# Designs tried in a protein design chat: VHH binders against Protein HIGH CHLOROPHYLL FLUORESCENCE PHENOTYPE 244, chloroplastic (HCF244). Part 25

Target 1, 331 residues: Protein HIGH CHLOROPHYLL FLUORESCENCE PHENOTYPE 244, chloroplastic (HCF244), of Arabidopsis thaliana (Mouse-ear cress) (o65502)
Amino acid sequence: SAAAVNLAPGTPVRPTSILVVGATGTLGRQIVRRALDEGYDVRCLVRPRPAPADFLRDWGATVVNADLSKPETIPATLVGIHTVIDCATGRPEEPIKTVDWEGKVALIQCAKAMGIQKYVFYSIHNCDKHPEVPLMEIKYCTEKFLQESGLNHITIRLCGFMQGLIGQYAVPILEEKSVWGTDAPTRVAYMDTQDIARLTLIALRNEKINGKLLTFAGPRAWTTQEVITLCERLAGQDANVTTVPVSVLRVTRQLTRFFQWTNDVADRLAFSEVLSSDTVFSAPMTETNSLLGVDQKDMVTLEKYLQDYFSNILKKLKDLKAQSKQSDIYF
Below, E stands for the ipSAE of ESMFold2; O stands for the ipSAE of OpenDDE; V2 stands for 0.75 times the mean of E and O plus 0.25 times the DockQ between their complexes.

## First folded at step 11 (VHH; framework vhh_lunsekimig_d3)

Design q3 (from m2 with D30Y; at its last look DockQ between E and O 0.64; V2 from the best seeds 0.00; counts 0 for: grease 27.2 > 24.2)
Fold by OpenDDE, look of step 11:
Structure q3 (fold): chain B 331 residues (1-331), chain A 118 residues (1-118)
Amino acid sequence: as target 1 above (331 residues)
Amino acid sequence: EVQLVESGGGVVQPGGSLRLSCAASGFIFYEYDLGWYRQAAGIERELIAFITYGDYTNYVDSVKGRFTISRDNSENTMYLQMNSLRAEDTGLYYCAADSWYEDSFDHWGQGTLVTVSS
């Protein structure tokens, strides 16, 4: 009669315990902030750095060091966690396969083994339609893997971040630097990462969303040219636009594929090609908004987002100019 | 709570260089506009440089070409490299921060003293 070792019921995991993977990223930090504001106990998985992400601690989160490229570091981070929100993405200098596939697979498997109750995964809109792009393929494969894992999960496909447009277009235009664009008619429904975070946490609390695939999209889809034009208008100056033909990108990609050391470059170029295609990265939000109980009017528009950004800068410029004039009077 | 702590001030000869640092805590550093103010004796505090979200920078005319503002988001630290210092650059230098959603700097450090004297 083998005595059934009564494994003492493990300390009940609090439903408010969240692990955020990729907590230092553009989206991850917003997730952390929003979750903390809403009263969650947030643990952040962060790669070891010389200077720890002190801002996360300052916000009231716990920071744990781990690396998705080192799967052996993952289990310890999941102890006492109810929910995982996976915002992680590989760095440009890292092979996509290591972090975005192998690391993610390890994370999902470990989450399952440790009895994680909820898993949120961020994917890319239309990733299933672009198998030729390594990142898209990996994202889609990860979606499937997560579904097959049996974990209670929410998959959220994203279209793009408004925040990325600042460095790419707004600042260069203000500084009268070259702006790089494509002639591709691709449209992207950019979304504010704060809104993404807000909606994610709403979705997290809605049990009806368990096992669902959601797409988060901004209120309007924009071409690169439209974004540039908007920035020009708001900045009050013309952009120096350098247009790279898609054909040149394709040729470059083909050439780079011949060299193993350029695989990363080729992969990046592949992604650029998708962004340069006649594709629309947008989705209707009506059903999603209804499901989440949110109003479209509460989402930040790209126009408002950029307007606020430029308005702030212009005010600061005015202050600088005012000070310059004042100094000239006294000296 | 937003905290800004300046360091790097001191006494330097005309033509010399200093590097000021501002260590920030208690906010999303990446999403904030940052700036340097200075206050000379008997003069109102003035904005001399700023760096915005996305790293747009600008300067007051009197420091253009001599001062460089920068930020390290990984360290939550803003810097002011000051070259070719002049006597008129003497003053208390303040670090400032505001959310890029806000129109004006609303957080300030205690300041660090810069003295340019022969």
Scores: ipSAE 0.445, ipTM 0.818, lowest interface PAE 1.3, mean pLDDT 87
Fold by ESMFold2, look of step 11:
Structure q3 (fold): chain B 331 residues (1-331), chain A 118 residues (1-118)
Amino acid sequence: as target 1 above (331 residues)
Amino acid sequence: EVQLVESGGGVVQPGGSLRLSCAASGFIFYEYDLGWYRQAAGIERELIAFITYGDYTNYVDSVKGRFTISRDNSENTMYLQMNSLRAEDTGLYYCAADSWYEDSFDHWGQGTLVTVSS
């Protein structure tokens, strides 16, 4: 043993040293990219399969292996870390309890014991109002566990990711396949995960945010029909829409794409019941923007996000059509 | 650093099949658009198939119904399944990548040769 790391409270570490948990996921990737761009020293906790994480190393992050279902693998990942940003959610084939509760509890306890200076936890909007949804209940219990732990933390509740709408609506409409509408009037304020990452890092740098609960919501809340109509306009194609009660959707993949972070069947079914209510998955952002010192006009709108996606495809389609003209045969 | 490496080319008889692979590294594979280009001797490369972020695919008319583009995000590999090959399919096949918010491919492989003849 040539050296030992002192883990006592108050041991100084650089405030730019961060660990991102769930770094290969939709949000985690954006957190890592943004943090590296802003000059942070980024360590990524990934499961012990390093090949899927090669892009993180190529970006300049350090990759360490751990499995939240095996708590003994966690302590080594935290050595020399100032801040943890926890984006982890269980895999579709695993029980939520293994990662989103037991693993999370172990991670938080280890972070406290090892003197981690700040812990960022992503939760779900209205999780305290839907105990019938297992993931919502676990998120809320984790919020309370974190608050009681004494660990310096920020909790960020999320509404929905724009990224999820590409596979659920944009691509099927381009392919002239059927899409599922719903008779529920639920509105979701989707946010670009790049904006979520930007706002998170701003929050990290503001010590007045410590201990607060923030909700990040996109610029506008959208119904399913409004999203479909926007995609139809941008694609230049009418969708084959089947509008069904949410109860029919409880057994399909369409609901899991809507939330992006839950593929567990029990959660899918429980979320279908949330969607059957007059629920608005949104929050006013004026207070949050003021606290963070950001301007709403700098956030990507869903219109712009989808417009960019469809414009990219239209350009490539024009290239294909131009090349096809060279093979036409005339009588 | 972004790397794209093609493989699977070879000599095949008309009517035969080949499967090309493009192994990728250095970027978030599923968030990129990917494409296959074909270059015959003395001709500029032409886009023959693409797959986008979200897995929308399309093809030039001359290969539609015969070629299938796909990707395996767990393997960071794109494929081109080529069936019912014809002599005019002979050429160098390149894979390409770009971010979906860009309108042009800006990362390229070295190419793999496909020859269709008896």
Scores: ipSAE 0.486, ipTM 0.820, lowest interface PAE 1.9, mean pLDDT 80
ESMFold2 (binder alone), look of step 11: mean pLDDT 78; pTM 0.775

Design q4 (from m2 with S99N; at its last look DockQ between E and O 0.79; V2 from the best seeds 0.00; counts 0 for: grease 26 > 24.2)
Fold by ESMFold2, look of step 11:
Structure q4 (fold): chain B 331 residues (1-331), chain A 118 residues (1-118)
Amino acid sequence: as target 1 above (331 residues)
Amino acid sequence: EVQLVESGGGVVQPGGSLRLSCAASGFIFDEYDLGWYRQAAGIERELIAFITYGDYTNYVDSVKGRFTISRDNSENTMYLQMNSLRAEDTGLYYCAADNWYEDSFDHWGQGTLVTVSS
């Protein structure tokens, strides 16, 4: 319990002792890797899995099992921890309220009760402007809860991960499968999760950033169509795109107003409002880069990230073609 | 440290099937590119199938439609389902892994023998 920690004989909590929550996720793994490389003592909070998270232990991290949906499992994970880096987001099938709200509230309350010295929370850019999107509303409410908690914290709003574009666009285009698109002007400044990890650890070491809200945005904001076009160019293949015009989505919303619809239909149509958004998920990085002492040129561009991915595949394809030619000659 | 262990090789008649497995440890399994190589007597190892980060797959022409590469990230295991086996498929089959994002050394298993004969 928290009371047991308060009554234990005093041992100073090491400033390099970090708990990473969501450590197996796309961002969390990069946080763990980077922190270990920089000499931190890293504890990873993971859910029990059929295959243990052995790669985290192989890297030199300590792995503890807990489940944010079960608050009673949290306090033991925080013993001896100086800093919490919270990368956790619920799986698509899990209730958002249970993991992303109730779990976060429990984690923050436990962290406060146990004297955690710094709490890093990842949020979503523009979350305060889109209460109609449940995850964004919960992120914003969590930001406010954290601010009111009295914990020393850093809140980092993210715009999007370059890693997500591989499965959503790059691979289906290479496989000549259908890809969903839209003519909506919504743009996202995707960032490489390795850059997010690097900037996070720099921010963690700078006490002038304590209590600040930062937004980490990639070098350029991209529409869905721009990402598809870039992938087409780099792959040398045309995409099979199903595009829905923004005006069609708005007409669909109007039909809901004219006719009585079930909650299931109305809920699906509410997603149309997000897809029709004119919102830009990007922020100027000049002040952030100055505060962190980072050069903008050190950040990976989406063009470079995708070019490297496609070049890697091209090398393997050339090797396959060379093997086919050799096989044909001798067979 | 990266470890790759193949299994599932054996002797089969032409037209038969085998399923090879490659158990992996020591790395983030779903971030690596994985591949199967085949080595016949007197020939250098040849790449016959690969699966990338993001699960793009491709095959050498001689096995297309007969072999299927897959992976199970929850079990850290890659598979090669080999159907309609032919005598020329005889050889030592290796699994391999590359970190596509970092320029790392190639990692190889010890190989599993597949013999297709009447």
Scores: ipSAE 0.585, ipTM 0.855, lowest interface PAE 1.3, mean pLDDT 79
Fold by OpenDDE, look of step 11:
Structure q4 (fold): chain B 331 residues (1-331), chain A 118 residues (1-118)
Amino acid sequence: as target 1 above (331 residues)
Amino acid sequence: EVQLVESGGGVVQPGGSLRLSCAASGFIFDEYDLGWYRQAAGIERELIAFITYGDYTNYVDSVKGRFTISRDNSENTMYLQMNSLRAEDTGLYYCAADNWYEDSFDHWGQGTLVTVSS
């Protein structure tokens, strides 16, 4: 008989109290930053690390140690919280099921039990259309579970982050390293995580969005080739593109499935297959923008994002070169 | 507040090696561009190496092939491995940081002294 801790109808929870799960991640950190800037009281759920995420504290957030893979650590983090923003995702080295399913289920159940007033969940666009991909299936199942929980919630499906493109394409091209691409016609409407954070907080304040499923998409959907071409243009260099045939990926996936220890690899490959399909990860934003009262023009384009990145690098390069010339004059 | 603290400077003979460290706090370390500057006596401070968001690196010609800039995001620390040191490498070395959305280094450490002398 699990003693229902009668949390006495005690001190009214402030609506400005937010718990961010996955606060150290690419999106989570932007959520924390934006929320703090907007005057929220932010608590960050962070896995115990040797080096604490000091930047979160420096920003003015509270950090609490917990692990979604350890459900017993979750309840304490929810005390005094009004809103949960769940940005957490499993690490590549961890089984997807442990964090992204079991951990999320535990978090949602605990949130319900503790009377959390709002729950924001980040999902993946078209996750319902790809049951063959474990992560997609889990995300979709989590959406359903959250809906069935009775929690006031917002589900936000995402298409992709611009930030991931820097390490994957921009830097390798600049360094004249091999870029891995697929000939897949898959298009992704990448979005700046700062914009995602901005829109999320706007959505959070809009009671009309309660119980809704939203899709956040960038202003344009891009193929891998188009992204590479854009980077080439901005870098002023050609990419060394190594194309991996989808057929090879499929064969590799089939082979890896025979080994239990390679399940993680197989799961990653499955995701790669989806990215190699004729699927479009994009959604019209007109209704969303209208609902949120935002203008599409305020969203960062991939062109501008990458242009700024490359421009910054070029400036630094110029500074290096300028100094080299000055040193030659004084000898 | 952004803080940068350099360490690892010292006296070394020509041909020797040093490793400088820069401990950073007060910002999202992995989202920042980082760089090393040096200032020799009577000379203006100069950028010698940088590492960007995504870990793109580049160097001034005088240190290419000898110096290596790197970062450990888990430790919020930037490094400068200096090999084959020369007398002309003598100077005060500064750690710098900027948000790559911004076009200039705007945060600086106090510096660490490197002396190459036979």
Scores: ipSAE 0.699, ipTM 0.908, lowest interface PAE 0.7, mean pLDDT 88
ESMFold2 (binder alone), look of step 11: mean pLDDT 78; pTM 0.772

Design q5 (from m2 with I28T E31W; at its last look DockQ between E and O 0.57; V2 from the best seeds 0.00; counts 0 for: grease 24.4 > 24.2)
Fold by OpenDDE, look of step 11:
Structure q5 (fold): chain B 331 residues (1-331), chain A 118 residues (1-118)
Amino acid sequence: as target 1 above (331 residues)
Amino acid sequence: EVQLVESGGGVVQPGGSLRLSCAASGFTFDWYDLGWYRQAAGIERELIAFITYGDYTNYVDSVKGRFTISRDNSENTMYLQMNSLRAEDTGLYYCAADSWYEDSFDHWGQGTLVTVSS
């Protein structure tokens, strides 16, 4: 009669216990901040670095060191966790396959083994339509893997971040630096990462969303040219635009594929090609908004986002100029 | 609560250099605009440099070419590299922050004293 070792019911995991993977990224930071503001207990999985991510601790999160490229480091981070929010993406210098596939697979498997109750995965809109792009393929495969894992999960496909436009277009225009663009008619419904975080946490609390695939999209899809034009208007100056033809990108990609050490470059170029195609990265939000109980009017528009950004800068510039004039009077 | 703590001030000779630091806590640092103010004796506090979200920077004319403002979002720290210091640069230097959604700096540190004297 083998005595059934009564495994004492493990300390019940609190539903408010969240692990954020990729916590130092553009989106991850917002997820952490929003979750903390809403009263969650947030643990952040962070790669070991010389300078620790002290800002996360300062916010009130717990930081644990682990690396998705080192699967053996993952299990310890999941102890006592109810929900995983996976915002992680490979660094440009790292092979996509190592972090975005092998690491993610390991994370999902470990989450399942440890009895994680909810898993949120960020994917890319239309990733299923671009198997030729390694990142898109990996994202789609990860979606499938997560679905097959049996974990209670939410998959959220994203279109793009408004925040990325600041460094790419707004600042260069203000500084009268070259802006790099493509002639591709690709349209992207950029979304504020704060809104993404807000909606994610709303979705997290909605049990009806379990097992669903959602797409988060901004209120309007924009071409690169339209974004540049908007920035020019708001900045009150013309952009120095250097247009790179898609054809040149394709040729470069073909050439780089011949060299193993350039695979990362080739993969990045492949992604750029998708962004340079006649594709629309947008989705209707009506159903999503209804499901989440949110109003479209509460989402930030790109126009408002950029307007506020430029307005703020202009005010600061005015203040600087005012101070300069004042100093000239007294000295 | 937003906290800003300045450091790096001191006494330096004309032509010398200092690097000021501002350690920030209690807010999403990477989404804030940051700035340096200074206040000389008997003079009103003045904005001398700012760095916005996305790292757009600008300077008051008197410090252009000599001072460099920067930020490290991973450390929640802003810096002011001050080169070719002059006697007129003497003053209390303040770190400031505001959300980029806001039009004016509304958070301030306690300041760090910079004295340029022979």
Scores: ipSAE 0.359, ipTM 0.798, lowest interface PAE 1.3, mean pLDDT 86
Fold by ESMFold2, look of step 11:
Structure q5 (fold): chain B 331 residues (1-331), chain A 118 residues (1-118)
Amino acid sequence: as target 1 above (331 residues)
Amino acid sequence: EVQLVESGGGVVQPGGSLRLSCAASGFTFDWYDLGWYRQAAGIERELIAFITYGDYTNYVDSVKGRFTISRDNSENTMYLQMNSLRAEDTGLYYCAADSWYEDSFDHWGQGTLVTVSS
């Protein structure tokens, strides 16, 4: 058995000593990359795996093995750490209760016991308004648990990642496959995960942010149909859209084992309940931008993000066709 | 710092298979178009396959159905599975990462030699 280890009073830890949890995930690896570039000493918590996480070590990070479902593995990962940045979320094949709740509780308790100076937690905008969505409820419960823990923390609620739209809409349109739309008016202010990482590290260095709840929202809120239309225009192709009533989407979530409509099952299903609402996932960024010292112009728009994505693909397609068959070039 | 390293090249007989790997350090593959290029004798380096964020793939006609490009973002590694190899596939194979997002940086490996001979 392992006991919680308290740091002795007066034992110094460097403010640049950061543990990133969820370091191999979409957001987590951007946090690690940015932090290393900014001169932080980065430790990455990685689950034990048959193959090492060699790329994190190649980047210059330290890799430690732990499993949040096994609390006894956590204390060693926190030795000498000043700040924890918690990007972890459960994999689709894992019970949400084990990783996203019990593992997070154990991590926060260990961080408190070991004298961690700052804990950064990523949550979801409007999570307090959607208890019917399990991930939303767990995020909100974790926010409350963190607030009650007495641990110095920053909570950052997110609206959505631009990166998720590539696999959901852009690629299927390029492959001439069907995409699923909906008649719901729900809008999401997607943000580039690179901007999220940049803003997070700015927030870490600003002591006025300590204890605050921030929402990071992209420059504009988009409906599903608006995203599809933008992708159609930029790809130069009409999508094969199947518009599904929201009530049907909620039923298909319950039947996912019998229908394989997409590879990104967990994220799509986690938000199916929200699609029935008239909710806007966006927040004004004027005060946040002022507090962080950033300008709205510094953030990537969805239009530019997707334009750059499609433009470079079209150049590559032209190159492939020029090498094979010059007369077939249409771009 | 920033580096691409190919591995898995070698000598094989016609009809054989090889799997090339490309590992990246100092950046994430997530934000790049990734590709395999081939340089055969007397020919300029040519793009033969690419994969984008989100796993959109495409190939030059001469390798379609025989080669498969893939990647594992959790390992920051790209692969090229080459089946039914032909003498014409002999050449130096480079992995490349071309930023569509960060502007101005292309990254290239040093290449790995594939020789198809009987």
Scores: ipSAE 0.502, ipTM 0.826, lowest interface PAE 1.9, mean pLDDT 79
ESMFold2 (binder alone), look of step 11: mean pLDDT 78; pTM 0.772

Design q6 (from m2 with I28T E31Y; at its last look DockQ between E and O 0.62; V2 from the best seeds 0.55)
Fold by ESMFold2, look of step 11:
Structure q6 (fold): chain B 331 residues (1-331), chain A 118 residues (1-118)
Amino acid sequence: as target 1 above (331 residues)
Amino acid sequence: EVQLVESGGGVVQPGGSLRLSCAASGFTFDYYDLGWYRQAAGIERELIAFITYGDYTNYVDSVKGRFTISRDNSENTMYLQMNSLRAEDTGLYYCAADSWYEDSFDHWGQGTLVTVSS
């Protein structure tokens, strides 16, 4: 169900007042940190929890509690807010889908009714082409709902986070554990979440992009095998790769064991269909960079991101072995 | 303001346990390798455990199997669970964050004292 709507509320006065939804997540944390650094008044919407999110308060943000599954908790979070940055991702599990969808609808409806001046929504590249993936279906439906709402908005489709590759490939390779691979040609243009945050804050200040749909893509699109090979080179270790042809993945419960790095079986099965579609999760960034006034060379490459990660681990390993040093002088 | 704050030190008998916490203010742990350092009297500070983004961990041999380092990015906090404590574990324990992503930002806490004696 949708939250109550009031079409007559006054508009927010302070253009620096931002609400971040999903503020403790991988992208949300970077949005909050960057916005605080740029001098915004940041409010973070956090689900009620036994342990409070004290670090956001320590950073200088305001923390408010709300639960999107309980629409009556939403309106108070929006009082005095100019801009909403919605980093919350709907859960793609089927029993939860309708609750997460209803909560998102309630948030957008309440934002419209309360006169929110700009709503920034993160979506997924190609979500309109993959209704078989529950998360993509929800993202696409939310894009359409937001476009029809009359709310001033920016939709940003993402391709993938570099941060996700550390847990999927870099750490298991360092630990000599199994990683999955596939022969699919699908490529993803991963972006560092710090770059996504920087581009987002630039974008929200640019009234020329109001109502636009943008795709943020990293500098290069990578196959799974290319990422594994890069991690092998940087770690100096061969990966223990279990490679399965895409044509086999879709029909067995082996997918649960093969994709153990995620806890959502439905998501794993649905993404096997995306891998078989020969799709590319990338977009040309020349127009977007020009519109935002940014330089491609300021974006972090995956090579540098991972090189820095692995190099610092080697430094720490040397430090562990050097915790006690005494020079012996032979005379 | 960028700070690391340790807590959880104290006096404990041999064989006992303590849990140290390190809370970060003013930055995300996402781009840092986090570590616990120990300083005993007459010895330089030594790295005893570290944890990276993505939770790769490693330990000095003297604490392996007894200490467990962990992190919670959603709370921007790192922990050191210390079990089976020994007299030689006595010292000041420092939390440190070493940027693997930006060259200019290494951060240290002020230290929390752990005393193992009876």
Scores: ipSAE 0.596, ipTM 0.850, lowest interface PAE 1.5, mean pLDDT 79
Fold by OpenDDE, look of step 11:
Structure q6 (fold): chain B 331 residues (1-331), chain A 118 residues (1-118)
Amino acid sequence: as target 1 above (331 residues)
Amino acid sequence: EVQLVESGGGVVQPGGSLRLSCAASGFTFDYYDLGWYRQAAGIERELIAFITYGDYTNYVDSVKGRFTISRDNSENTMYLQMNSLRAEDTGLYYCAADSWYEDSFDHWGQGTLVTVSS
């Protein structure tokens, strides 16, 4: 008579307990901040670093060390967690397959085994249409894997972040540095990561969204040229634009494929090719907004985002100049 | 609550170097603009350098080429590398922060004293 070990009903996991994976990333940190602001108990999965991500602790989150490339480290991070928000992405120096596939698979499996109640996964818009791009393929495969896992989940496909445009275009233009652009007619509906975080938490609370695939897109899709032009206008300066032909990128990719050590470069180039295609990374938000009970007007436009950024800089510059003039008068 | 804590001040000879640090807490550091102010005796506080979201930097003319402002978002810390220090650089140095949505610095540290004296 094998004594049924009455596993005492485990301490009920609080619905407010969230694990954020990729908490130090551009999106992850916004998720953490928003979740904390809304009163969630946030645990952050962070790779061991010489300098700990102290800012997360300062915000009031708990930090746990783990690595998606080391699956054995994952189970301990999930203890007492109700919801996982997966914002993790592989570093450019790491093979995509290790973190974005093997690590994610391990995380999902572990989440299922441990009885996680909700799983949020960030994917890429139109990832199903670009199997030739390793990252896109992996994202799509992860979507399927998550669906098949039986976990209660929300998959959110993203188009792009406004925040990335600052370093790529705005700052170089202000500094009169070269801006790298493509002639590709690709349009991207960039979104503010704060809005993404806001909508994610709203979605998290809506049980009707369980098992759904959502696409988050900005209010308008932009070409690289349009973004550059907007930045030029706002900066009051012309950009030094270096256009890299897509043909050159393709040739480079072909050449890099011959070298195993350049696989990462090839994969990145593949992604660049997609961005150089006649593809539109946009989606209508009407249904999503309705579902979430949000107004499109509450979303930040790229124009406003960049306008505010440049306006702020110009004001600071004025302050610097004003002070320089005052110092000259007293000598 | 936004907190800014300066460190690294001290006494240095003309031509010497100092590195100031500003440890920040209580806000989303990476989305803030940061700046260094200084106040010499009998003079109004002046903005000497700033670093914005995206790491755009600019300097007052008197410190250009000598001072470098930087930030580490992972550590919520801003730095000011000061080289070729001059007597006129003597003063209390303040760390400042504002959201890039805001037009002016509205958060300040307590300051760290820099004395350049032969």
Scores: ipSAE 0.449, ipTM 0.833, lowest interface PAE 1.2, mean pLDDT 87
ESMFold2 (binder alone), look of step 11: mean pLDDT 78; pTM 0.784

